VH-VL binders against q8ixk2r445to577. Designs and how they scored, part 7

Target 1, 133 residues: q8ixk2r445to577
Amino acid sequence: FFGMLQNKGLTDYCFDYNPPDENQIVGHQVILYLCHGMGQNQFFEYTSQKEIRYNTHQPEGCIAVEAGMDTLIMHLCEETAPENQKFILQEDGSLFHEQSKKCVQAARKESSDSFVPLLRDCTNSDHQKWFFK

## First folded at step 3 (VH-VL)

Design cc12
Fold by OpenDDE, second read of step 4:
Parts: C-alpha cells; structure tokens; sequence
Structure cc12 (fold): chain C 133 residues (1-133), chain A 119 residues (1-119), chain B 112 residues (1-112)
C-alpha cells in the first residue's frame, strides 16, 4: 500500500511530514494535514516489514514511536524493521502499533488548531480508521 | 557560552561499571540529541549511541547494546553514559557531543572523560 | 554501517605546503532530495576534543580559516589545506552522517 494515508473520522486529513529543515529529515513529528496530494509530504508506503515509510527517499525514513511517547516520530529505516517501527494496518482500517499495543488516532494537538496522529487505546472510532488513497 | 562539561577521570577495575556525566549549558538541552563517542589511546573515534533528551529514547551501536545505558536529567540539562562489565579495551576518552535538530554533525563536544580500566 | 576510509593514515609536511587528505565512503553520501553530501571533517589536537571544520562536504564551520576547504561528492571526498600553518599539525577525521555516524580512521599530519 502506498499514497496518502487518510483518516476516516477526521475527514480529508492525511499523514503529513514536513520537517522544518530539509537537511534534518528525521527526529520530527508526523502531523495531519488536509489531503492535497501535492509534493512528497503526504506520500507514504506500508511495507512488508510493517513499516510506514516516508516517500521512499534515500535515506529512507520510517515512522517510529519512541518509548514513553504517544507521538509518531520519523526515524531512519533499518535493514530489519525495529519493533518500534512496526504497524499493522488491519482490515477494519485500524492502524495498530505492535510494541505499544495501541492504535493510531487522529487527534487535535493541544492548544492548537492543528491535528496529529497519536497512540491511543484501541476503539472502534472512525478517528482510528485509516486508508490509503 | 554554549558548552558541554563532562565529569572527571575515572579509574576502574575490570568487571566494574562507570558512569560519565555531561552537563549542557548555553542552549536548550532538549533541542539536541546527545551522542557519545569514545577514543581509545592512539586510536580513532568510535560512535557509541545517542539519546533523545525529550523522550529519553536511546539508540546504541550494536557493539555496546548490552553494556551501555544512556540517560538524561532534563532538570539539570545533564546526560549520562554508563558502561558496565568494563574490560581493558574500554580504556578510552569518552566524549559527549550534541547532534542538532538542524545539523547532522557534531558542532559541540565535551572536553572528554578519561576512563582507565586496569587490574 | 557505512565504512569510511581515509588516506593516507599519516603524512609529513612543512609549513606552507599544500596538503590533501582523502576520504572514501562505502556508499554514496549524497542525498538526492537536497543534493547535499552528509560528510563532515574534524580536526583534533593531542589532549583535545575534535573540532568541526567542514560540514556538508564543503561548507566551512564558523571561525575556520579559509585555507581549509572540502570537496567531493558521492563516495569520494577531500580535505585540502592550501598553505599549512604551524597550528594545523593535528589529526583529521572524516565522518558521515548519512546514517548513524561513522568516522574515518584518521589522518595524522606531522611536521616534516
């Protein structure tokens, strides 16, 4: 699967990665932004290693969850996907993070009008449903 | 001024552990990953790993995975590197170095901490 | 890990000489998205910490004399000192940061 990763509940919002510095492609938070399909900021790939890779550029970035955090952070991809980079896109549309046993949910960023994907307890909320577009 | 100040020299016996500290000042501690690099006498530089001061997330080189522990105390802008099960070939100068959110290179280094492991 | 190989391991030179140090990486350090090479050069004097000289293969760090220059792209890089000064005798290291950091083995520049 590849393309825009769009949320069902938060209509017209997609995974978006736009690091503040083009020379620093890792270490920043993945956010949600209106799906526009332009550029590379919203192109992701779900791989056979259960990675969510960012636009397949080299060096390749893979979404990870750092221990104790509920945010999605861009890391470098590894030859073998580490546990904190493994996600399961389930049939019902839920995006499950294997290590934390939590689901990715579209949420409003605190004290902001912006949105971010966050790890939350798994529910049947449409805000936890995702699909590639 | 912007600087990293490390703890003093250590002398340890084989099998012991050593914990080196690195205090940051002059900048926002949590804005930069903190790396650790060591250098054996007369040898080159060897990367050990890093810690993200924001989350405490660590990435270790596989050569140190089972022996090194990197931590931080954000309240005092201090990073720590603990190396256990010391052996003679761990004798080296250990450096902390910041790895910026804007730069992927080491623009700031601690003064180094000499760790000597001998019977 | 990306392997960095420097040459020579050591060399002797005199004040005023033009000195060239080479660094080769086991894979390309050029990032296609920004066309930058993830390569840095450091200077280290005895008993001191490494000092950043060059980053992005060719950009001098602030305060670094213009006699120091970096060049190259992909897998082959060069550090050049156009006119060696007494304070330049030291060990020099290249370092890639395309992935997790690795260093060259160093080049010791000694007085002839």
Amino acid sequence: as target 1 above (133 residues)
Amino acid sequence: QVQLVQSGAEVKKPGASVKVSCKASGYTFTDYYMHWVRQAPGQGLEWMGYINPNSGYTKYHQNFQDRVTMTRDTSISTAYMELSRLRSDDTAVYYCARYGSRYWYFDLWGQGTTVTVSS
Amino acid sequence: DIVMSQSPSSLSASVGDRVTITCKSSQSLLYSSNNKNYLAWYQQKPGKSPKLLIYWASTRESGVPDRFSGSGSGTDFTLTISSLQPEDFATYYCQQYYRYPTFGQGTKLEIK
Scores: ipSAE 0.025, ipTM 0.718, lowest interface PAE 3.1, mean pLDDT 92

Design cc20
Fold by OpenDDE, look of step 5:
Order: structure tokens, then C-alpha cells, then sequence
Structure cc20 (fold): chain C 133 residues (1-133), chain A 119 residues (1-119), chain B 112 residues (1-112)
């Protein structure tokens, strides 16, 4: 699967990554933004290694969850996907993070009008449903 | 010089298809998304969709998704837009316009291709 | 889709006049992550393709005269021509790229 990763509950919002420096694409948080697919900011790929790749830049980036965090951060992809970069996009649309055993949920950023994907306990909420478009 | 050159005017019957070409020169074709925008006579601008020339990935406006096909030939730096099942209200000037990977506005436009649909 | 509404649809002015065109979006075009407004302005003359004037709401494209300026934030934006020149009579469009591109209906600037 590849393209825009769109949320079902938070209608018309997609995964978005826009690092301040395009020459240093790692270390920043993935956010949610209105789906537009323009540029490279909203193009992601779900790979056979269960990675969510931001593969529009070289070297390629992969979404990771750092220890003790509930946010999605861009890391470099590796030859063998590390455990903190493995996700399962399930048939029901849930996006499951294997290491934390939590699901990715669209949420409002605290003290902000912005939205972000966050790890939360898995529920049947549409805000935890995702699809590629 | 940096420019986009489009194919010539087309006259089609309702139900037919039209394929417009847009050749890029003066820059790296695969570094910029190519968009298509049309303008009916005396009307405003309507976005149709885009293609990533590097990957071939496309995104179409829902109003056109069943009738439009965008392709490219990287060997000749040319983008194509095909619109099928033409109707009279498809009569318009069709523009190709480049869209940078770093910025999201149209800084370069083709000269436009007039497509007339009439019985 | 984000709806863009321009005002006025048309106006008449004389050379040397100060002209103001307004563009309103159905939702905010301000991106909190970079504090930029995803709004552009274009000029189009009869039989010609649109020409980029302003991007990021207030940044002039290279080669655009200083008499053109863009301002505003959020949902309300303005294009100003401080002293109208003969070559400025044309149709002007605003365009948002916060989401899939949409354009205002245009403002036709005519000679009085």
C-alpha cells in the first residue's frame, strides 16, 4: 500500500511530514494535515517489513516510536526493520504498533488547533481507522 | 529557458476522447509535480489533478476521476492528460502547470490547449 | 473542498489608483507547524496563462513589481496594487494550497 494515509474519523486528514530541513529528515514528529498529496509531505508506503516509509527522500525515512513516547517520529530506515518501526495495518483499518501493543489514533494536539497521530489503547473508534488513498 | 509547451487545439464530438501533451524543458522534469487546470470560456480556474513524473503516481479531483487519465514519458519530459466521454461543458482551455516539491504554488504554466466539444 | 471567495467580482479604476482585492477562504489557511498561510495570487490577461504574483500570502514572486503586495492571515487575505499601471488591467485570482488546489472566482480589473 502507498499514497496518502487518511483517517476515517477525522475526515480529510492524512499523515503529514514536513521537516524544517529537507536535508535532515529525521527526528521530527509526524502530524496530521488536510489531505492534499502535494509535494512529498503526504506520500507514505506500507512495506513488506511492516514499515511505514517516507520514501520520497534519500536516505529513506521510517516512522518509529521512541521509548516512553506516544508520538510518531521519523527515523532512518534500516536493512532490517527494528521493532519500534513495525506496524500492522489490519483489515478493519486499525494501525497497530507491535512493540507498544497500541493503536494509532488521530488526536488533537494539546493546547493547539493542530492534529497528530498518537499511540492509544486500541478501540473501535473511527479515529483509529486508517486507509491508503 | 524554462518552459512548458502544450499540444495544439482540439475539436471533438461528444462521447469522444482527447489527449493533450505538455513538454517540459529547461529543468529536471521529474523534480516537479505536473498539474492540470482547465478554464471554461469566461470562467475561473478548475483543478483537475496531478502526476508525480518521478513515480507516475496520480491524484485526480473527484469530478474527473472516472474520465481523466494522467501519464508521462520521462524519456522526452512530456506529461499527458486524457479526458474521455467528452461533453459540451468540457469545452475549455486546458493548462499544464508545474508544482514544486518544496512549495505548493504554480510558478510555471503551459500556454494552454483549447479543447472544443460540439456536435 | 476549501471554497475561495473574492470581492469584488469586478471593479473599475484609473491609472495611479490604489486598488484592493479581497479573498476569503471557507477555513483557515494558516498552518500552525510553520506559521505560513498557504495562499497565492495570480494575474491573467486575455488569451494568456495565469502568472504567479504572490505566494505564502505575502511573498512576491521574482520579477513582480513592488507595487503589488499581499497581506492577511487565516481566512482573510488582500492583494493591493499601490499605484495602478496600464499593464495591470487584468483578471486576478487567489488560490489556496492548504489542501487540494482551489481558486477564487476571479476579480476583473477594468479601466474606468
Amino acid sequence: as target 1 above (133 residues)
Amino acid sequence: QVQLVQSGAEVKKPGASVKVSCKASGYTFTDYYMHWVRQAPGQGLEWMGWINPNSGYTKYHQNFKDRVTMTRDTSISTAYMELSRLRSDDTAVYYCARYGSRYWYFDLWGQGTTVTVSS
Amino acid sequence: DIVMSQSPSSLSASVGDRVTITCKSSQSLLYSSNNKNYLAWYQQKPGKSPKLLIYWASTRESGVPDRFSGSGSGTDFTLTISSLQPEDFATYYCQQYYSYPTFGQGTKLEIK
Scores: ipSAE 0.000, ipTM 0.620, lowest interface PAE 11.2, mean pLDDT 90

Design oa1
Fold by OpenDDE, second read of step 4:
Structure oa1 (fold): chain C 133 residues (1-133), chain A 120 residues (1-120), chain B 112 residues (1-112)
Amino acid sequence: as target 1 above (133 residues)
Amino acid sequence: EVQLVQSGAEVKKPGSSVKVSCKASGGTFSRYAISWVRQAPGQGLEWMGVIIPIFGKANYAQKFQGRVTITADESTSTAYMELSSLRSEDTAVYYCARSRYYGRGSFDYWGQGTLVTVSS
Amino acid sequence: NFMLTQPHSVSESPGKTVTISCTRSSGSIASNYVQWYQQRPGSAPTTVIYEDNQRPSGVPDRFSGSIDSSSNSASLTISGLKTEDEADYYCQSYDSSNKHWVFGGGTKLTVL
């Protein structure tokens, strides 16, 4: 699967990654933004290694969850996907993070008008449903 | 407070081009969508296109596709709308407007408008 | 693609309540995508209702938005009508299918 990763509940919002330096793409948080299709910052790939890959620039980035965190942070992809980079995009649209055993949920960032994907306890909320478009 | 200040009135001949500017101040610019909306005399509001400055690319209403160009300069927090091949029916007040909450479609701030008159 | 249809004009006396409708031609209308703008003569539009029928600061609670899914329409209701409310009102939404912002045709409100 590849393309824009769109949320069902937060309609018209997609995974978005726009690092300050296009030549240094790791270490920043993945956010949600209007699904606009006007750039590569919303192009992601779900791989056979269960990675969510950001491949607009080399080296390729993979979304990871750091220990103790609930945010999605861009790391470098590795030959063998590390445990903190493994996600299961389930048939029902839920995006499950294997290591934390939590689901990715579209949420409003505190004290901000921005939205971000966050790890939360898995529910049947449409805000935890995702699809590629 | 956020403000959108547009360039002054323009008088143009048919077939020429016009470029209107919209400078944002008092808030963030790069990740907000800037739309251009025009209003012919005595008519309603008409959406022309939108740009998200940080992405640099714009989306246009089908009606204006190929004739309008929307750009943005992040360093000056200024958006631009250029309309080419002007005709009399392009006579209108042109507004820039900022979208609220990125993707929900609302405009929370408007420019004061720029009158563009196209006449022989 | 869809269009938003508004009545061309409405009128009412001061102190009364007026409602302006905005009907979506296709697709399901939703409150989180409908906004209303007020435009007084010779002025730029200003937002009176935005997503989820919220009012910006400075907009009196006399202004309220609602959605009627059965008629696929949104409504702007102005209670306790004042002379200063005389203006053109536009509904607006977003068409995700073509990524277009869509305005209604506008409604001229006259305070009698």
Scores: ipSAE 0.022, ipTM 0.682, lowest interface PAE 3.6, mean pLDDT 91

Design ra1
Fold by OpenDDE, second read of step 4:
Structure ra1 (fold): chain C 133 residues (1-133), chain A 120 residues (1-120), chain B 111 residues (1-111)
Amino acid sequence: as target 1 above (133 residues)
Amino acid sequence: QVQLVQSGAEVKKPGASVKVSCKASGYTFTDYYMNWVRQAPGQGLEWIGVINPSGGSTWLDQKFKDRVTITVDKSTSTAYMELSSLRSEDTAVYYCARGFNWNEPYFDYWGQGTLVTVSS
Amino acid sequence: EIVLTQSPATLSLSPGERATLSCRASQSVDYYGDSYMNWFQQKPGQPPKLLIHDASNRATGVPSRFSGSGSGTDFTLTISSLEPEDFAVYFCQQYDNWPYTFGGGTKVEIK
């Protein structure tokens, strides 16, 4: 699967990554932004290694969850996907992080108009449903 | 008026478990998150975890994920923090503190604190 | 986790003087212009008391002599003119991401 990773509950919002330096793509947080279908900032790939890969630039980035955190941070992809980079995109649309045993949920910071994907307890909420478009 | 009233002081042996309660009143219990914070004698504050009483979702510091269980009883508007496998370094005053939600944890109201002493 | 370093550890001042407390985060606690930082006051035998939320907003009932400023990784709590009741320990606390973390505290003591 590849393309825009769109949320079901938060309509018209997609995974978005725009690092300050396109040549140094790691270490920043993946956010949610309106799906625009342009450029490479919203192009992701779900691989057979269970990675969510960002391949706009080389080297390729893979979404990871750091210890004790609930945010999605871009790391470099590795030859063998580390445990903190493994996700299961399930048939029902839920995006499950194997290591934390939590699901990726579209969340809003109420102090702003910003949205981010966060790890939360798995529910049947549409805000935890994702699909490639 | 908002009040958080915690259970009394506890003295435990190493390896034992302790369960501290925090009874909330003066507001809609399920509309706010409940945080747990501890403070060792003469030391700083350490966040333990939080629970959303609506649904029971919890977030814990990874340091405590294997030893801490946070629960609520909605019928009595009471939050609980259970810490198992107690160690001497767990000796501290444990506080419950109200937050609005995960991104607005202002901790505008606190319990009076519960001293948990772990000694052989 | 985000580590918060407060300085100085102890601040000795007299009533009427200006107090400036620093809190530095190991990484930015900002997101789209918002800074997710609280400040607390704690007196002996009491739980912490919220002073400032979102870096610069005074909590209800907090005197105007308390103010918070800063963004990114550097934050400041200022007490424009110390009152006798202001001598206490002050903590910063970030809530940008899990886990929430507190600074080590600054003790404001009477000179």
Scores: ipSAE 0.014, ipTM 0.603, lowest interface PAE 8.1, mean pLDDT 92

Design ra10
Fold by OpenDDE, look of step 5:
Structure ra10 (fold): chain C 133 residues (1-133), chain A 120 residues (1-120), chain B 111 residues (1-111)
Amino acid sequence: as target 1 above (133 residues)
Amino acid sequence: QVQLVQSGAEVKKPGASVKVSCKASGYTFTSYYMNWVRQAPGQGLEWIGVINPSGGSTWLDQKFKDRVTITVDKSTSTAYMELSSLRSEDTAVYYCARGFNWNEPYFDYWGQGTLVTVSS
Amino acid sequence: EIVLTQSPATLSLSPGERATLSCRASQSVDYYGDSYMNWFQQKPGQPPKLLIHAASNRATGVPSRFSGSGSGTDFTLTISSLEPEDFAVYFCQQYDNWPYTFGGGTKVEIK
């Protein structure tokens, strides 16, 4: 699966990553932004290693969850996907993070008008449903 | 002192729309979020949605996503909740309640409530 | 959504007695050391009043006889010694996950 990763509940919002430096793509937070289908910032791939890969740049980035955090941060992809980079995109649209046993939910950034994907307890909310478009 | 004053009771027919207002005073309107909660007669509380008055961004319970619109008028420090396609089960007291932010909905101040009655 | 079940539905007590109210969540409302649970008091014809936030913090102006405890899925509101003005309905409310949800309430009535 590849393309824009769009949320069902938060209509018309997609995963978005825009690093300040194209030559240094790791260490920043993945956000949600209106789906526009332009550029490289909203193109992701779900791989057989259970990675969500940002593969429009070299070296390729993979979304990770750092210890004690609920945000999605870009790391470098590894030959063998580390545990904190493994996600299960289920048939019902839920995106499950194996290590934390949480689901990815579209959420509001605290004291901000911005939206971000955050780890939360798994529910049947459409804000935890995702699909590639 | 902080006060939230809501508009008066409404009587509506099924299929109609209602717009309830909540005027805030005694604090900086754009520094706090405004939540809407309803309570059917003799029943519990049901959260509807929240708005950040600073930018106007909202978050709604999916149950109300297609029928509820929450807005603010910063010039008058007033929040609004509009509910369309009214049904009998929408009969309830509707409250506005102040919160701190998205992750700290400490409803420390409430409006007096607005009774909305939907009947044919 | 997270379902909150409060028990008992009705609690009949006399002034001066200890009240223990339970709120059980269908799933954990803890996240990285915090418990995302509020408690409210509501009297007839009035809006709810915040008593406890973040599971155990007493809101401003709330008497010390009110206390909140618990973590995970099990939470408790305790009134150490009931005053006449404490007879009311009490609600728990979680804000760990969207949407925010309330319990069905516990009515504390005079015996």
Scores: ipSAE 0.010, ipTM 0.607, lowest interface PAE 9.4, mean pLDDT 92

Design ra11
Fold by OpenDDE, second read of step 4:
Structure ra11 (fold): chain C 133 residues (1-133), chain A 120 residues (1-120), chain B 111 residues (1-111)
Amino acid sequence: as target 1 above (133 residues)
Amino acid sequence: QVQLVQSGAEVKKPGASVKVSCKASGYTFTDYYMNWVRQAPGQGLEWIGVIDPSGGSTWLDQKFKDRVTITVDKSTSTAYMELSSLRSEDTAVYYCARGFNWRSPYFDYWGQGTLVTVSS
Amino acid sequence: EIVLTQSPATLSLSPGERATLSCRASQSVDYYGDSYMNWFQQKPGQPPKLLIHDASNRATGVPSRFSGSGSGTDFTLTISSLEPEDFAVYFCQQYDNWPYTFGGGTKVEIK
């Protein structure tokens, strides 16, 4: 699967990554932004290694969850996907993080009009449903 | 009944490490999270981190990220908190406390506490 | 991190009086209609004891004289009529975001 990763509950919002430096793509948080279908900032790939890859530049980035965090941070992809980079995109649209046993949920950033994907207890909320478009 | 029994008091030198244990009983160990909280003498409470015993997932305060390791032994229903590179300001009573999950960390049961004294 | 400020630091009252304890958060601890705030009671030489969870729910076995209220950034623990055993330190604690944080505590002492 590849393309825009769109949320069901938060209509018209997609995974978005825009690092300050195009040549240093790791270490920043993945956010949600209106799906625009332009450029590379919203192009992601779900691989057979259970990675969510950001491949606008080389080396490729993979979404990871750092210890102590509930946010999605971009790391470098590795030859063997580390545990903190493994996700299961289930048939019902839920995006499950294997290591934390949490689900990715679209959430409003505190005191902001911005949105971010956050790890939360798994529910049947549409805000935890995702699909590639 | 639910019980959390912690290891005994520790006296350590600066730079050393300490590992505190918390043995759980009276409930299914893997069904609940285990938190670690400390309290310096006469001071308030400070959350250190939490572990999900079922999978070993941990969440730590970034303040402790490089010095704290939280682990569990499911076979003995025991949680561990190891703190390295000890400093005088690490002197505190360390508590384990049961939580349901990360969104329901009610801390409904606590260990009796373990005093860790760091002094030269 | 979310900083919790409790006031007053010390509250001197007599048995039978009403106690009102405040906990203010540096940012909202609400999420999807829920307030993620605990209240604890601690006596000397003992671990904290859970009183209130989710801002207003009494924990099992907690007397009805204890009540929690508030949302957003402002929370209150109320003891309607102090009993002798209620003189202790009380802490609030948020779990809306990492890291979990505690307030500095309010000591309820006998006048």
Scores: ipSAE 0.012, ipTM 0.613, lowest interface PAE 9.0, mean pLDDT 92

Design ra12
Fold by OpenDDE, look of step 5:
Structure ra12 (fold): chain C 133 residues (1-133), chain A 120 residues (1-120), chain B 111 residues (1-111)
Amino acid sequence: as target 1 above (133 residues)
Amino acid sequence: QVQLVQSGAEVKKPGASVKVSCKASGYTFTDYYMNWVRQAPGQGLEWIGVIDPSGGSTWLDQKFKDRVTITVDKSTSTAYMELSSLRSEDTAVYYCARGYRWNEPYFDYWGQGTLVTVSS
Amino acid sequence: EIVLTQSPATLSLSPGERATLSCRASQSVDYYGDSYMNWFQQKPGQPPKLLIHDASNRATGVPSRFSGSGSGTDFTLTISSLEPEDFAVYFCQQYDNWPYTFGGGTKVEIK
């Protein structure tokens, strides 16, 4: 699967990554932004290694969850996907993070009107449902 | 105490539009979903749609997507449901009902209901 | 959409008797070990009142004589001993997936 990764509950919002330096793509947080389908910052790929890849740049980036955090951070992809980069995109649209045993949810950023994907306890909320478009 | 207070009864002609309001108090308005449900006389309950007041995102039953608009005014903690192109079968009591937070959607508080009558 | 079928349509009982109401879903409403089913009570001229959420949890202030059970596609609301104020219409409702849907209701009436 590839393309825009859109949230079902937070209508018209997609995964978005726009690092300040295109030559240094790691270390920043993935956010949610209105789906526009333009540029490279909303194009992702779900691979057979259970990675969510940001592969519009070289070297390729993969979304990871760092220890003790609930945010999605861009790391470099590895030959063998590390545990903190493994996600299961279920048939029902839920995006499950294997290591934390939590699901990716569209959430409001604290003290902001912006939105981010965060790890939360898995539930039936459509804010935890995702699809490629 | 949580309260949902809805606007008064409406009488409309076929083809007209109606806008029902639901004013919330006693809790943080943007922390909970707001659902709309209707009930025709002597019939069961029918879910119309839901809105997330924090961002304005909505989900509507396919049956209503072309005729229903759900909005909120955060400054007054009020949710609105507008139904256009009214038909006689739209005659019903319309309820607003608080959903729980983002990850726990159930209906713990309800408005008193608003009767909308559509007749020629 | 998920279709909920309630049975029986009408249940005639006397005060003090046990009431058992069924709700069957066209597909499972379970998600990661939880069942996303509500039960409501409605009396004439009033909005529905939440009784049970997540299949088996009583809402605040609901008497202990009300209990919910079940998982997957089959759910039950039980009233262990009917009180006069319990004669009403009862609805099940799923929130596993949008659109949310209600059952057709069971009317518990006095025999």
Scores: ipSAE 0.011, ipTM 0.622, lowest interface PAE 7.8, mean pLDDT 91

Design ra15
Fold by OpenDDE, look of step 5:
Structure ra15 (fold): chain C 133 residues (1-133), chain A 120 residues (1-120), chain B 111 residues (1-111)
Amino acid sequence: as target 1 above (133 residues)
Amino acid sequence: QVQLVQSGAEVKKPGASVKVSCKASGYTFTDYYMNWVRQAPGQGLEWIGVIDPSGGSTWLDQKFKDRVTITVDKSTSTAYMELSSLRSEDTAVYYCARGFRYTEPYFDYWGQGTLVTVSS
Amino acid sequence: EIVLTQSPATLSLSPGERATLSCRASQSVDYYGDSYMNWFQQKPGQPPKLLIHDASNRATGVPSRFSGSGSGTDFTLTISSLEPEDFAVYFCQQYDNWPYTFGGGTKVEIK
């Protein structure tokens, strides 16, 4: 699967990544932004290694969850996907993080009008449902 | 000051439905989850479910999925819990409790409780 | 679901004594270094009152004689010196996984 990764509950919002330096794409947080279908900031790929890959740059980036965090951070992809980069996109649209046993939920950023994907307890909420478009 | 004010006591027959309200004030209603918890007379606390008022997302305990509906009215900052097909064992005080704030899930404010009595 | 077992069921003490309450979880309630455990106090005819969140953080306005400790599956609420108003029922509650669950409670009564 590839393209824009859109949330069902938070309608018209997609995964978005825009690093400040095109030559250094890792270390920043993945956010949610209005789906616009333009540029490379909203193009992701779900791979057979269970990665969510940001493959618009070389070397390619993969979404990871760092210790102590519930946010999604861009890391470099590895030959063998590390445990903190493994996600299961299930048939029902839920996006499950294997290591934490949590699901990715569209959430409001604290004290902000912006939105971010966060790890939360798995529910049947549409805010935890995702699809490629 | 944060306040959660619930509707008054209810007396229902078995098989009927009840809808309890919880009006929130003193904070931004959509910034916090709202939980529902009940307590049968002389018993412990039982979590029912939770709703995110910002989008209406809910999670219910499996025990209640077929009989409980949690909703909100953002315009009045009010949360609702409806329980159908009432049974005598549903007799309890029902509480609303403010929960999650983005990344902080705890129950820092509670309503005063609503007694629901189910009797034939 | 995560089952929380509190002990003892009843604790009989005198004012001024130290109270130690235990809560054991059927599985770990830790997530990324944090322990998702609350402690509540409840008096007759009143809703529960939050005392401790995240296992060891006192809620606003809670006296310093109340403290929470523990991680993983074993948690403790301590009241260093009981005041007359502290005789009540105390509940632990986990919010690591849904469904959220409560312990059966410990009643702290006057000896």
Scores: ipSAE 0.000, ipTM 0.603, lowest interface PAE 11.5, mean pLDDT 90

Design ra19
Fold by OpenDDE, second read of step 4:
Structure ra19 (fold): chain C 133 residues (1-133), chain A 120 residues (1-120), chain B 111 residues (1-111)
Amino acid sequence: as target 1 above (133 residues)
Amino acid sequence: QVQLVQSGAEVKKPGASVKVSCKASGYTFTDYYMNWVRQAPGQGLEWIGVIDPSGGSTWLDQKFKDRVTITVDKSTSTAYMELSSLRSEDTAVYYCARGFNWNEPYFDYWGQGTLVTVSS
Amino acid sequence: EIVLTQSPATLSLSPGERATLSCRASQSVDYYGDSYMNWFQQKPGQPPKLLIHDASNRATGVPSRFSGSGSGTDFTLTISSLEPEDFAVYFCQQYHNWPYTFGGGTKVEIK
């Protein structure tokens, strides 16, 4: 699967990553933004290694969850996907993070009008359902 | 037809561990989730956890997080529930039950149950 | 966790009578118009048997005399006319939140 990763509940919002330096793509948080499909900053790939890859830049980035965190941070992809980079995109649209045993939920960023994907306890909320477009 | 066949009754001492098996047949093992539920004698049902056999991902009740391990052997279509540091209150019939996914845990098929008795 | 309270604990009825079983949740189990509640029947020495899923959908092979209703926090299992084989314990179970939880059960016994 590849393309824009769009949230079902937060209509018309997609995974978005736009690092300040295209040559240093790691270490920043993945956010949600209106789906526009431009600039390649909303293009992601779900791989057979259960990675969510950011393939617009080299080296390739993979979304990771750092210890004790509930945010999605871009790391470098590795030859073998590390545990903190493994996600399961279920048929129902839920995006499950294997290591934390939590689901990715579209949420409002604190004290902001922006939105971010956060790890939360898994529910049947449409805000925890995602699909590639 | 779908069948879930569990291992036999167990008698354990406090502090020991027990591993219950659930062999599935009659369907594609990896297409469905496997839940574990227990029932103390004369009491209600208590959900323990679930595993997705396709990837091995598990969800556990936090009450059991430190004592329960749920695993599968895809080659034998068998799910396992291991409970460690057994206590007398762990005495119960343990069931495996098939679910579709975590959104649809209908538990449409159950194992016959495994009695685990913990006594000093 | 979501606590499910079933009432009554015991229901004594005769064959042919209507049985009404209640299950109350400590918080809503609804999402976008759907209610995430199951009902099970359990007889002595047997595992539970699925009767109703999603609050009102009868499972395959379940007689039409069984029906589920309700939403939010209040759910009801109704047996329109009790058959001898219906005397058993009935459990509700929510799957709205982790962990899944069961009610304490209602025993339907013969009067």
Scores: ipSAE 0.005, ipTM 0.612, lowest interface PAE 10.6, mean pLDDT 92

